# VH-VL binders against q960a1r229to459: the designs that were tried, part 14

Target 1, 231 residues: q960a1r229to459
Amino acid sequence: LKGDRIELLLPKNIDQFKKFKKDRTVISSGLITRFVSTRNPKEFSQKWISTKYVKEFNEITVNKDSVVVGAALNIQKMADTLTSSLSINIGKEIDSFIQKFSSPQIANFATWTGAIISGAKSSLSVSDLLILFNVLDAKLTLLNNSGELTQVAIEEFAEKKLFATHTIVNAIFSRSLTGFLFCLKLGETSEQDSTNFNFAALVGNQVSRIFVGLGGQPKRLTSLEVHIDAL

## First folded at step 4 (VH-VL)

Design d12 (framework fv_solitomab_arm2)
Fold by ESMFold2-Fast, scan of step 4:
Structure d12 (fold): chain C 231 residues (1-231), chain A 119 residues (1-119), chain B 106 residues (1-106)
Amino acid sequence: as target 1 above (231 residues)
Amino acid sequence: DVQLVQSGAEVKKPGASVKVSCKASGYTFTSYYMHWVRQAPGQGLEWIGYINPYGGYTNYADSVKGRFTITTDKSTSTAYMELSSLRSEDTATYYCARWGYSDFSLDYWGQGTTVTVSS
Amino acid sequence: DIVLTQSPATLSLSPGERATLSCRASQSVSYMNWYQQKPGKAPKRWIYDASNRATGVPARFSGSGSGTDYSLTINSLEAEDAATYYCQQYSTYPWTFGGGTKVEIK
């Protein structure tokens, strides 16, 4: 793109981000380099705004009842935070799941926000991070174009395709979650096509959360939850 | 400022083991993968493995697999490599290097530790 | 494993001349880095993701390429550019490096 002008704004706080966001493409960390190297020139946006240096998008807050993880942090930093803040059984499985199903480059390069949005957009592939957020009952703080903040469940974010109209500010996880977390990924190849499947279950004494991903949004299995709760 | 400081040179006999340390400072140790790369005298660079310091997950190149172990001590922000059953082909300068997620590169390197395997 | 072939092995030029270093992959790769190494020193990140200069790298350096063919160009050599340059792919494990191109200044 020789001669073309690229406008990149680096806001330092959420108020500056709100003021200057407008119609600009939201970029974090390495997305600029990847966008330039892989994008078709006709799809190339020249107006960008970065989340990387926005204070509120880089914060981690551990409260008595919840843990909050800023949107500009990478997958590994998110996993580290959850493992240190949630129960031992849940944290151990998160650590294991991320190590097995996210390559080292992805965990340390990609923001958890990018991975969640990618998973929510896909209708064909399963998303390991999205199903993890579903089983953990994650909430997202979102910012709309009018500068208003709202909190939504991860299921609502994906179902309503809120990634098209909102910027993710942070994720909120409950510290009152208890029980055993179990995550599985399975794939097969047929003569015509390959299939992929993932599964996540959080099993406690009175409540169980069970999800299956077959491509697109993970589905909650309510009848299976009733059977497990009966045990 | 980010620094990786490695232990001093080692001279070993064939069949011995060597352990090299890499002390990190200036960043959150568990947030970045640590890679090991070696270079035989007068030759090019060879990737030999990495560790995720957070959970201890490791991946090793086939050239060293079965003889090579990478570990960490989170309390001291130190990564270690250990190579056993040393052969003359293991004579090299060994580097630790951090994988930087912002630039997608091995962005900070240790000064190197020379390991000489001689009879 | 993906094999990276660098050419030429050694390049001897005078100050002010243009140098082009090639790196060819045995199969298509999406991600390529370049590292500069001076004698007795650790490698230093130089070009990342094919075409981006690392902080502190002079503007005379540029990287380009895609698929199987990548290059590093120095448009006007300076004495301080004498070093070995290594390409490195990170598209798949194991990560691999080229054999290096040694740039010598006469």
Scores: ipSAE 0.006, ipTM 0.427, lowest interface PAE 14.5, mean pLDDT 81

Design d13 (framework fv_solitomab_arm2)
Fold by ESMFold2-Fast, scan of step 4:
Structure d13 (fold): chain C 231 residues (1-231), chain A 120 residues (1-120), chain B 106 residues (1-106)
Amino acid sequence: as target 1 above (231 residues)
Amino acid sequence: DVQLVQSGAEVKKPGASVKVSCKASGYTFTRYYMHWVRQAPGQGLEWIGYINPSGGYTNYADSVKGRFTITTDKSTSTAYMELSSLRSEDTATYYCARWGYDEGFSLDYWGQGTTVTVSS
Amino acid sequence: DIVLTQSPATLSLSPGERATLSCRASQSVSYMNWYQQKPGKAPKRWIYDASNRATGVPARFSGSGSGTDYSLTINSLEAEDAATYYCQQWSTYPLTFGGGTKVEIK
């Protein structure tokens, strides 16, 4: 007679994390409060690993030309970091977009990595954050099951479904990004299982980056034409 | 056993380009990042960048970004770094080093170094 | 970038003496490594993750520290220990090194 149980492992450094990681699900620190409220009446045994006490997952580093955001940080902390570190025009749009994408309560509890992985698995709930990371040319530092670190573009992470084989350690954003960022969410309905139509575009002195989401992974566009009525 | 063998010394004029090689043996080349570190004469160590040989993804130090390019040839287990628009301050010994993860995260094996001298 | 400050720059001691090398980080780091470099040679991994000796490193070497303060200690210095020792952090990229401490034997 076993009964249902969950073993929560709390490694204190990355070597302990690597030893505990084998064949186990990783929980970021922001998800722990939700997790303890989860009802699992039919679960028999699972092992979960927290990133809360592993420094590499919890760091924020603002360098001259880049900003690094640890995987265990919540959406609001990530957004605050980017807003304060990137150009004012880009930061304002990020702040505005996050406010429309997620309520303050959700943003203060959900990790950005949880949102990215959920979006990569299914476009239904969190494609908004995926498209934002795509337009910002985010890079992810990943750890595989053999303990190797690798760095990949967000597009590669999503396309190759690397969430199935890797743990996200942090995200890296360039501070040299300039131009006008605009993000748009459209097409949601109240009753049906509706598809969000999402845009994100960065246009300026750099090569333009344009992405669209309509279920599934965001797609990069080579051109975008917008017509408006003037006056 | 793991070995990293680098190409020989180079002497170049300012504005020239040079390509340094680092041939790996004794392990699966695509499973480990390859980093590059330089050391100016009488000075300390400076990180230059890395490549993930499996996917070709690279990351560079700001001091060399746009002038240095790291590549690999998986068929020969060789990493390359091409230095372009050479300046006198690029005079250094350039090391390739493997990023190890079997015991902590560190540069666990180093090449013997390639001295690049930039002089007029 | 995380800045690593090593002190002293040079340490001149006699065989049998104890050497303590300091490495201080501008912010808390997760991994601190030490490399030994002898004149004309490539650096060699010496201590990894603050306190673990690499294979072949003599027992007289020990590393310690956490957060922002790290040290490398050589108990009973020997002539073969004359080298420059560099600390190196990995918490985020870029990787950064300290300026090095040169250990000289009198």
Scores: ipSAE 0.000, ipTM 0.430, lowest interface PAE 16.0, mean pLDDT 79

Design d14 (framework fv_solitomab_arm2)
Fold by ESMFold2-Fast, scan of step 4:
Structure d14 (fold): chain C 231 residues (1-231), chain A 119 residues (1-119), chain B 106 residues (1-106)
Amino acid sequence: as target 1 above (231 residues)
Amino acid sequence: DVQLVQSGAEVKKPGASVKVSCKASGYTFTSYYMHWVRQAPGQGLEWIGYIKPSGGYTNYADSVKGRFTITTDKSTSTAYMELSSLRSEDTATYYCARYGWDEFSLDYWGQGTTVTVSS
Amino acid sequence: DIVLTQSPATLSLSPGERATLSCRASQSVSYMNWYQQKPGKAPKRWIYDASNRATGVPARFSGSGSGTDYSLTINSLEAEDAATYYCQQYSTYPLTFGGGTKVEIK
């Protein structure tokens, strides 16, 4: 006879999600699995809303100029979409890089949205998925508390900490990306004092995008980009 | 020239597993996705999955997920599909097909492998 | 899943007649392809990205359409065109095919 427990809503489309989101915490599919299995006592009387079954958060759309990946999809589905939709040279490097930071087991379970938000929140750890989104000039479609949709660059999302005020709906990647992608991950150890390092560069015929991660947000190497673009 | 050559017809009992091969030639095997499409007798085409040979990444249709595995052997430029716990409704011709990268279409197809599930 | 509805199911026409095959998608599609399949044979890529003929496809074939409505037209039907034609979308996974239109020559 307790009556007062966790309320979890499972909306089926974005209009239901907007209507039912008010005063609720957004939860991803991986976190739902742990929530249901562990019955964490600190979550008693909490109000939750899931993205797992929302149609718009599970969509993959390949357009002439862009590819759109829904927020509720796992890392492997995102990777498969990018590698099949972007140029062969860029796709090959995405495949290679993702294999270095995420096993197939993990990539099939964890959402890309969870990994991006985790990376954007961290001040100490490098984020391989975040640097990949940075170098690919990813845009995120965000939903605010007023039900409005906006698009922002991944760099703006991380710098302004928009994860605190917005829900990610999808990621948008340009199919017009040209050139060679190179990604690198070095220095991972089990010691807490050790620093991870990652690096990503997209070198095109007119524009280059170059990022380095030493801990926290990836830093754009704009001076190096200017010199390479001048060649 | 591009060629995809599949293994021969299979007859299996219900509950058995079947493994079908698709040997690619005439292109760089790891540069293209390999898709699998099946067709039940007298029916239409059904996409069942793909593999990216360079990374081993797979994507499976819900209709076969849990019983279906796609793998590759890069040294022989061969893709494999394995379907376990066979049922009569798995009776179909199975095709491998290459993803045409610049044209977003299945540009070259294998000749097909007929899999019959019966006593 | 995107559902592709092809109509008619069967077209029975005489040589020299025009055939128009329709493919309607349940939602807007970015890429629509067509495949020709003859009895006992593997499908062949016929039209890709709505309107582009694959290498070796005769000029009498043309594809058109955008959004949800697509068509394949044969402007002067020949005996060798007897086959089932399938449309296929590449906008979302899973990839889906239409039910096919069977073209028969009288």
Scores: ipSAE 0.006, ipTM 0.489, lowest interface PAE 11.6, mean pLDDT 82

Design d15 (framework fv_solitomab_arm2)
Fold by ESMFold2-Fast, scan of step 4:
Structure d15 (fold): chain C 231 residues (1-231), chain A 119 residues (1-119), chain B 106 residues (1-106)
Amino acid sequence: as target 1 above (231 residues)
Amino acid sequence: DVQLVQSGAEVKKPGASVKVSCKASGYTFTSYYMHWVRQAPGQGLEWIGYINPSGGYTYYADSVKGRFTITTDKSTSTAYMELSSLRSEDTATYYCARWGYIDFSLDYWGQGTTVTVSS
Amino acid sequence: DIVLTQSPATLSLSPGERATLSCRASQSVSWMNWYQQKPGKAPKRWIYDASNRATGVPARFSGSGSGTDYSLTINSLEAEDAATYYCQQYSTYPLTFGGGTKVEIK
């Protein structure tokens, strides 16, 4: 797909994506639709590459020990996959929490990848999807500019700002997760300000993961985890 | 005990639409995904889609996408499927089935609703 | 889509004999379920996650397999086992079923 000053490449598999990525800007299908329908190509000169049709970025794979969610899938597809693949108590809380921060219109349109990157970039706003990925110990498969694939923890992705140098291929969640998942989002509006925070805890019988967000990247409550795990 | 009860048999002409209901009881309706599976006479099972009753979010197989809609009524614990622009190839018994999260399988099934498309 | 091929299409055996039903996937799968269906009835969950018997399934039934090759075995057939058995994968969407193996008792 080309205009006078716009080149948009639509690779169909990860090998084509690796070959044609080069210096091109990676874009999701939703943003491409908005961009090409509302922009005049003669006013804008840009090289784009889409993840929309890349087979590996649209994959949902359920293995015995893990579930893999492709980077081009929307938030609702991701939530549905996790809810149907993880334990019932964890799945119920995921579904409930997603509904609190994402309307059906947004969840069926926006990619989970876009939401994660936005959350990781933000220094002021709480990110509900990012804290959910943190508490679930999500791993991301990343592709660098040299065509190499690496797997990193979500905390490392956000801390090292790997969104600046890598393309997300998929997210990997453990099916061995056990325990009680609790997620909370609160907003406080005063006459002068509004403040939001979120909280997520996965309390297992041996290990707990606890995070709080007050703006920017969620903070791990390591001392609280030690106390809970000692019980 | 868990029970899924479906509406009665339907006979439709090509081009018409059909709506089948599946009433759930014995469990929390919004806690489990509801899937739909069809079976043509003398043929095997074909998965056609699911709905998450909690949020109303759906996934449809490519074979029915564009003609198939799944909805729910939480107040009556009922799931519905609607298939439009019916073709002879849509003649089948349609089953609703609950998705079990512990076993990752279709653990309880409705009795089936036969839909016949004939001229 | 993952294609599941079941064989044989039909098994006709006497009571007391051993039946082995095969299910082969077009690519490696990590989760395989089996359902029993009798004529005019809805399918019933029979085996989940390759080898686990559903509640109420007799001990004579066993499932095994990994990767692309799965099987359902009935150690000593009884008359009530006459049915069509379907395998079903849960590795990718869409969910897919095998074509079924019909078990007939002589």
Scores: ipSAE 0.007, ipTM 0.501, lowest interface PAE 12.3, mean pLDDT 83

Design d16 (framework fv_solitomab_arm2)
Fold by ESMFold2-Fast, scan of step 4:
Structure d16 (fold): chain C 231 residues (1-231), chain A 119 residues (1-119), chain B 106 residues (1-106)
Amino acid sequence: as target 1 above (231 residues)
Amino acid sequence: DVQLVQSGAEVKKPGASVKVSCKASGYTFTSYYMHWVRQAPGQGLEWIGYINPSSGYTNYADSVKGRFTITTDKSTSTAYMELSSLRSEDTATYYCARWGYDEFYFDYWGQGTTVTVSS
Amino acid sequence: DIVLTQSPATLSLSPGERATLSCRASQSVSYMNWYQQKPGKAPKRWIYDASKRATGVPARFSGSGSGTDYSLTINSLEAEDAATYYCQQYSTYPLTFGGGTKVEIK
């Protein structure tokens, strides 16, 4: 048909999604709202595929050892899930972090997937959510163009730029994480200010995880982790 | 020209620990996952874990979790596995294997290190 | 964990014959690889993503399948094909391998 026509596909299950994904831009219910409201020609794609009716992108599963959060869920729903599923000390800091660094408009409408991808693409500023996922040792379930599912660490997703070749299906978090979570954002809060950086640390009795963002992708401070673990 | 060269055979008593090395050459060490796979005598292959040499991130199979640690030394392009509290069922040939970030299969394997646990 | 069942356990065939090796998964998988292992040697990359031949693998080898059912076919066996072949899935962690099919040349 016409190259200027907008096409939106609504697959009903993962097999239909795999078959019809091809070169189509992925959208969820939050992105559909944005799509309808925007008038910027550069933000419109001609071919779209929705995750709205595909169970795997919308599920929340709390297991004994892990919690799974579908890619189509918004930031607030993801945070609520983690806060209720992880240890009290970790949950308190996640709640505090989301309240301080994401407005209600952002948290209740934007997908966590969108925030992670934007953070992974950025060379000038670090996504607050990306560093949080790094410190929590998150894994992502990814779908490639051949219809195959794979699991990767959040660090690998960002470092290898897998957002260019894969669709995020869900995130997986370990419920065995213990200790104290600390998240800080330093410098001016302006989105254009390259002096902004963020810091996240998970400090426990056995292993500590420390990440620093100063433009680009978060960096793990393994030397400091060794020092803390030795204490 | 990619090579993975492992350390020599080990014989250990039950309850001991073993550390096996895997030295990589011919590629950028931090650009590929390093996995460990074991094979008991006359049996099939069992995945036991991996490390991302760039980030230090590890993932371990439940069969060895709590007793198994994978580490790397970037300066020497070497991956290590350590298995503690050894049992007779840990007797196996242990392989390191490279996993591509974009291809998702084991493209190069070490020659294997035989670990024998006996009284 | 996803369990991979390979059949038959052993195939004994003559040179020039066609061999078909089966790998069945306990649940649907989207990613299946195959490795060749000769006695006393490390496994070697063979087929990835169900049907793609690794560099250096002869054209007589082909992989196919989807969902729960996958196969590796050798169109015309040669003596050098005597080995155990293992299937492996990467749809979920932990990664799992089949029990292997041993191909013997008479």
Scores: ipSAE 0.000, ipTM 0.412, lowest interface PAE 17.4, mean pLDDT 79

Design d17 (framework fv_solitomab_arm2)
Fold by ESMFold2-Fast, scan of step 4:
Formats: sequence, C-alpha cells, structure tokens
Structure d17 (fold): chain C 231 residues (1-231), chain A 119 residues (1-119), chain B 106 residues (1-106)
Amino acid sequence: as target 1 above (231 residues)
Amino acid sequence: DVQLVQSGAEVKKPGASVKVSCKASGYTFTEYYMHWVRQAPGQGLEWIGYINPSGGYTNYADSVKGRFTITTDKSTSTAYMELSSLRSEDTATYYCARWSYDEFSLDYWGQGTTVTVSS
Amino acid sequence: DIVLTQSPATLSLSPGERATLSCRASQSVSYMNWYQQKPGKAPKRWIYDASNRATGVPARFSGSGSGTDYSLTINSLEAEDAATYYCQQYYTYPLTFGGGTKVEIK
C-alpha cells in the first residue's frame, strides 16, 4: 500500500515556467524547502510549481523612467532597490515605513509577492505593503494560464482578485514620482500587537495620492485629493 | 565637505579576522547607502557589499558571503566591515564609498585600507 | 553577473593626442559610470550616467554610449591624465567593474 507524493517543479526561466505551469499550483515563498521537509511526501499528493529559481522573477532592472523588481525577491531587496532608485524624500519614507512592519529576519526571507497576495486576499486586516504599493502607483506584470503578459495597476489586481488567475512576474515603479511621501500605521505586526489602521499619502505640487486602510483593501480618498490639489 | 576616513593598514595571519572602519562626515549618514569595494595588488576593482545605514540592511557579493559582515554605528557616523577566516587571496586595499541616489554612482570614496594576509 | 570588457588594456600616447577608451557590457545596461584611479590613490568618480562629468573633471573628457557599448574620450591628452580608468554598471546587482584601461603618457 502506497501513499501519494508531492510533485514540485523548479523551472529556471520563464519559458520553462510557461511550459510546465499547466494545472500546477504556483508557490512564490522561500518556505517551499521548509514546507516539503516537514511534510511526509508519502502521505500527501500536491502538484506545485515554484517561482523561486526562475531567472526573470529574480531580476532587478533600473531604467531611466522606471524600476522593475522581480516577483521572487524578498521584501528587503525590494526596499533597497526602491530606496536607491527613487527620490531621497520618497526613499527615506519607504525605508522608515518598512522597518515599522517587517523585522530584518522577516524582510530578508519573505517575498514581497507573498505579502502583496496575502494583503489582497484579506478582508479583516490591513496590509502595510499593499498600501505602500497603492500610494506609489505600482503596476504589476502578470502572466495568465495561456502564457500572455499583461500590466495592471495594483488597485485593479486586488479589486479583481487577479491572484486567482495570474502569476505575478514583477512590479514596476515610476521614477517620475515627485512630492512628499507620508506613511502611518497603528500597532505592530508582532503577536502582542495588531495593525488595524494604516495611511499613506503622496502629495505633489499638482496631484496627490491618498489611501487609508481600515481592514481589507486600502481605500482611495479621492475627495481629499481634489481639495489638496486645488491648493 | 563630504569626507570618508578609513582606519589604518592591517597585517593578519591566515585564519584571522580583520575589522576596518569608515567614518563619514559632511552629510546625513543615514540618507546614503555605504558600499565596500576591494582591489587586490595590481588588479581591478571588485564590489563586495553594501549597507543601508538607516535600517542596517546589507547585501554581500557571493565571493565573500559567509565570511563578510558590514555594520554601522549611527551615533559616530561610522561604517565597519569585518572579514573572517582570512586567506591570502583576501590581500587587497579595501575602500568604502557612498552611493548617490540622484546620480546612481559611487560619488565619494575613502582613502583605502590595505589588508595584508601573510604567514 | 554583467561582465564589462574594457579595451584596450593599455593606451600609450603623447600629449595632445586623442584617447578613446571602450567599455562593452555582456547585456544592455541603463547606467554606466567611469572612475579615474592614479597609482596608490583611491578611485575618483569621473563620469556618471554615461555622459555627465563629475565636478572638477576637465572639459576635454567626454563620455558617450547606450545599451551595450560605451566610451570615454579624452580630446587632447595631458600629463595629469595618466591613470587607469574603470567603467562600472548599475543595471542589476552585483555592481560590476571593467578590467580597466591604463592610459600612459610617452
């Protein structure tokens, strides 16, 4: 009598990933190794495909007008990339805000993709990383099951629950972002504390982006943006 | 105005550890990444890592990973590198250099610290 | 890792001559910087983002290029220009440098 086994594919580039994705469940976490080592393969059968070793999901590209961060990179590598490539006022606030919701141990281990998907799925808790991506007007490159690439705004990704039908390839941030960035959270992400409110505002000389998190997806404060832009 | 001043030359035996300091002045220390670059005698430049002084977050080149640590002391505006389990191939001049966000380059460099590993 | 190939390894020229140093990347890059290093001294930032002269760099120096091909030109070589020049890319980590071109004055 035999039990089922876990099948885990580790593609090395995007063409292999497209070919082998098929009906397999995508996993983007560095925890794959820990997960399979703690589970007895004889007792469980699951078909998984990892983004961890796909070359294109581990790339960082700094262009004149944009910075691109691969989906398999950890939170700290994403933060360092943004801080070193965006304006100093925006970069300082990004660094400060990330320190408030992620310890160095977590930031050097957890993928930003995992955190974004977790935040997009939640209806109860606020997501500090998701509101940061919202205020920075982040765009995601997505891969569908037919092998087609599309770009969507982070707000659309979360609202339409595109995590259910697409794989995140990378995040794109504009280097033309201007103005003052301000981020705030109440509580910490430790087990003794909970984050039940967050806020992020990017205030420019002509346009503003303002979001509040009260549980679930951040809400855009469009009326407040109109009033501030009129000043 | 901006200055990076490094500690003096070191002579170490194989297997020892070395710690080099880089004291920054003339700017807000936590606003710029600090990189480390080494150069073996008569050879070219090799990037070995950086630290974000604000968060203490580091990135290391594969050639030194596992033996290399970068730290900072914000109160003294000083960055440190420590390299352990020294080998003869670690003999080099080690430079600290500041990263410019608006010019995407290493804009100011320390004078260098020569580390010689000999038996 | 992105490999930067500099050529020639050494240029030996007379004062007043034009020097052209090449830096070729193994793949397209967005930023290319140049550093001047004199014997026994730390490198100095010389050109940043392909074509911008750092403060204090003489007008006889110019940088150009895009994609995979970059160059540093010295229009009329002077004795104080004797140094090794290194190119360096910022497109992906790790940061990488070329092997250097040594400019010698005859």
Scores: ipSAE 0.008, ipTM 0.546, lowest interface PAE 8.2, mean pLDDT 83

Design d18 (framework fv_solitomab_arm2)
Fold by ESMFold2-Fast, scan of step 4:
Structure d18 (fold): chain C 231 residues (1-231), chain A 119 residues (1-119), chain B 106 residues (1-106)
Amino acid sequence: as target 1 above (231 residues)
Amino acid sequence: DVQLVQSGAEVKKPGASVKVSCKASGYTFTSYYMHWVRQAPGQGLEWIGYINPNSGYTNYADSVKGRFTITTDKSTSTAYMELSSLRSEDTATYYCARWGYYGFSLDYWGQGTTVTVSS
Amino acid sequence: DIVLTQSPATLSLSPGERATLSCRASQSVDYMNWYQQKPGKAPKRWIYDASNRATGVPARFSGSGSGTDYSLTINSLEAEDAATYYCQQYSTYPLTFGGGTKVEIK
C-alpha cells in the first residue's frame, strides 16, 4: 500500500514512557499521543504512544489527607473514587452532576484527562468536568519534555495552557474539603442563540469556593466567597 | 452492617410481568448505585442493569432493554426491578448488588429471587 | 461488548494442591474483579481491582494480571474453597462476567 507504517508504542511504566518521550514533544488527546521532532518541527515521527498501560497512569492512591487518581482512568472511575473518599455530601453531588451531564457509556469510556484538556482548550464552551475540578481545588502532576515531574493547580494548568507542553500523570484532591457542593448547568441551544452556563459552589463552615462558567475558563467569584465566609 | 434483602420466589406464565424488590439497610441508600444481575439455572452471571438511586438514572443491558425497568423508593431504601413480556429464557435467579466506590466492584449482594417462567 | 473467557471450565484437585484460574479478555481491560459462588448461594466479592483481597478472604488466595490476561491463584486448596469463581470487568458497560471456573475438591 501507499501508506506509511505507524509504530504504536505501549509503555508499561513511567520510566518506559519517559524513554520513548525523550527529546520529543508529545501531542495528547487522551490515551494516544503523537511525537513531534524537537530538532525539525516540520518533520513528524511515525511513532504514537499509548498511555493506557502505563502503571502509574492507572493507579489510585487514597492517603489520609489526599486522593490521587491516575491520568488513564475514565470519568466514572474518577467520580467513584471521589465519592467514596471525600465527605458524603460532596460525593453525592459529584455522582449526581456526572450522571446529569454524562451517559454511563461516555463516563466509562472517556478519560477524565481528555475531558479536562478539551475543557482547558476551549474559549467558547463551558466544561462541566473543568468547573468540578476548579471547585474541588484539584492539583495535577505533570511530566515535562525533560522527564521532570511538577505539580500545578488546575487553574494554572488551564491559564498557562500547560496541556501544550506537559503530559498529565494524575490528579490530586484534598480529603480535608468540607461542606456542601452544589453544581448546576443551564443551557439552551436554538437556531439563533445558545445560552450555556455552569455553576459550582463548595460552601464550608467559613471557607467557600464559587465558580461560574460563561464560556471558556470558569471564573472564581471571590467577592461572593468573601461575603459568604464573613457570615 | 450492610444488608440487601430481596422478595420471595415468583412463578409466572409466558407474557406476564414480574416485579422483584431489594431492600437496603446499613448504609446511605442514595450514595451507591444498585445493579441487577441474573443467573439462569446451571449457567453463569449476566449483568442486566443499574440505577442511581439519587437521580433515578438507569442503564439497561441490550438483552432486556424495552422490557426491563428499575425503580427506587427512597423513603423505604428499596430498589425494584420489573421485567415484562416474560419468556422461558428469563427463568433465572435475580440478584441485586451494590456498586462499591472503593474497590470498584459489586461489594454486597442480595440473597437472590428465583423467577420461574413456565406454561 | 468485552468477552471474558475463563479456563479451565472445571478443575478437580486434592487438598493442599495449588489451583490457577485464568481469565482472558477480548480486549485490554483496566480492572478485573473475582467473585466466589457456592451452590444455592449468592456470589461474594472475592478479589477486586486485579489483586486486592476482599475482607475475610484467606491469604492463600491471590489475584494478578493486567491488560487482557488475569489469573486467580489458590496456593493450598482447602475443602471450603470448592465453588465456582467468576471474573468480571469494569472498563466499560455493559459489565461482563466470565463463564466461571468450577473448583472441585477430590
Scores: ipSAE 0.005, ipTM 0.432, lowest interface PAE 14.4, mean pLDDT 81

Design d19 (framework fv_solitomab_arm2)
Fold by ESMFold2-Fast, scan of step 4:
Structure d19 (fold): chain C 231 residues (1-231), chain A 119 residues (1-119), chain B 106 residues (1-106)
Amino acid sequence: as target 1 above (231 residues)
Amino acid sequence: DVQLVQSGAEVKKPGASVKVSCKASGYTFTDYYMHWVRQAPGQGLEWIGYINPSGGYTNYADSVKGRFTITTDKSTSTAYMELSSLRSEDTATYYCARWGYDEFPLDYWGQGTTVTVSS
Amino acid sequence: DIVLTQSPATLSLSPGERATLSCRASQSVSYMNWYQQKPGKAPKRWIYDASNRATGVPARFSGSGSGTDYSLTINSLEAEDAATYYCQQYSYYPLTFGGGTKVEIK
């Protein structure tokens, strides 16, 4: 797609994406559809590259020990993949939590990667999707500017600000996660950052993961995890 | 071709239950939420709920909550709605309609099933 | 719940005339569809995301609007356009529809 002041490239695989990426802004399919339909593109001077049709960014793989969710998938598709692939107790809570923090259309168009990056960049706002990834011990497959793939924990991705130097390819979740997931969001729908917080706890027989969001990146409650794991 | 084919008309007494089916074809059943919308005679459209066929997750409108259940049979690509404790105000044509991931809602609709609640 | 108010309830015009149908939301919404329904038939999605025509919808139909005010315009009415048109928001659950505008050809 090429307008007077816009250029949108639609690579079909990761090799084309690497070749065409250069100085282009990465955009999801839902945002592209809305942009073309509702905005006057002639007022935009932007070079864009879409993840929509990149094979590797749209893969869903359910293995015995893990579930892999491609970076171009929207929040709702990611959530539905997890609810059908993880334990019943964890899946139920994911369904419930997504409903509470996302409008239907946002969940159906916004990519989970956009939401994760936005949450990781924030120094003030709480991020519901980021705390969910933290409590689920998500791993991210990242592509650097040299074309190399690496895997990092979600906490490391946020702490080291790897969104500045890497493209997310997929998220990997362990199917060995056990126990009960509990997520909580408090605050107004129209956010006043200082009054909002969120909480997520995964309590299992092996290990517990507990996080609280009071503004910025979620904090792990390691001392509380030790006490609960002793029970 | 995408099709949603619903079961035939039902006549029920007050207090009874009704179960309506919606058989999908021409697409991957689990990639689309199935929504239900009803329309009383001569009236407008009312959304009453949805099911996610991949996970079985449901959401129901307050107007039917407690009396309404949506289920699926993935082997036959069929969604079902069941409404219990029927009242005269439940008399309506009931439609199924799909909403896919990364799509805009309700692009294909079933032909409708008329449910009449009469004594 | 978001309440959608459509006006007028009925619009009676001659072939070739311009029709404008209004849909007002009780609070700001970002996503609006329009459906065409003929007697005895299921609704058909006619306009999606405020302004995009569904496949097969004639060019004489256009949608516009944002926030609380949305409209559907038929630039030159044809006899086949006689139907009830419903707006529908999908920014929030529960999904809600307007009361409909019935377009009649004289």
Scores: ipSAE 0.028, ipTM 0.590, lowest interface PAE 7.5, mean pLDDT 84

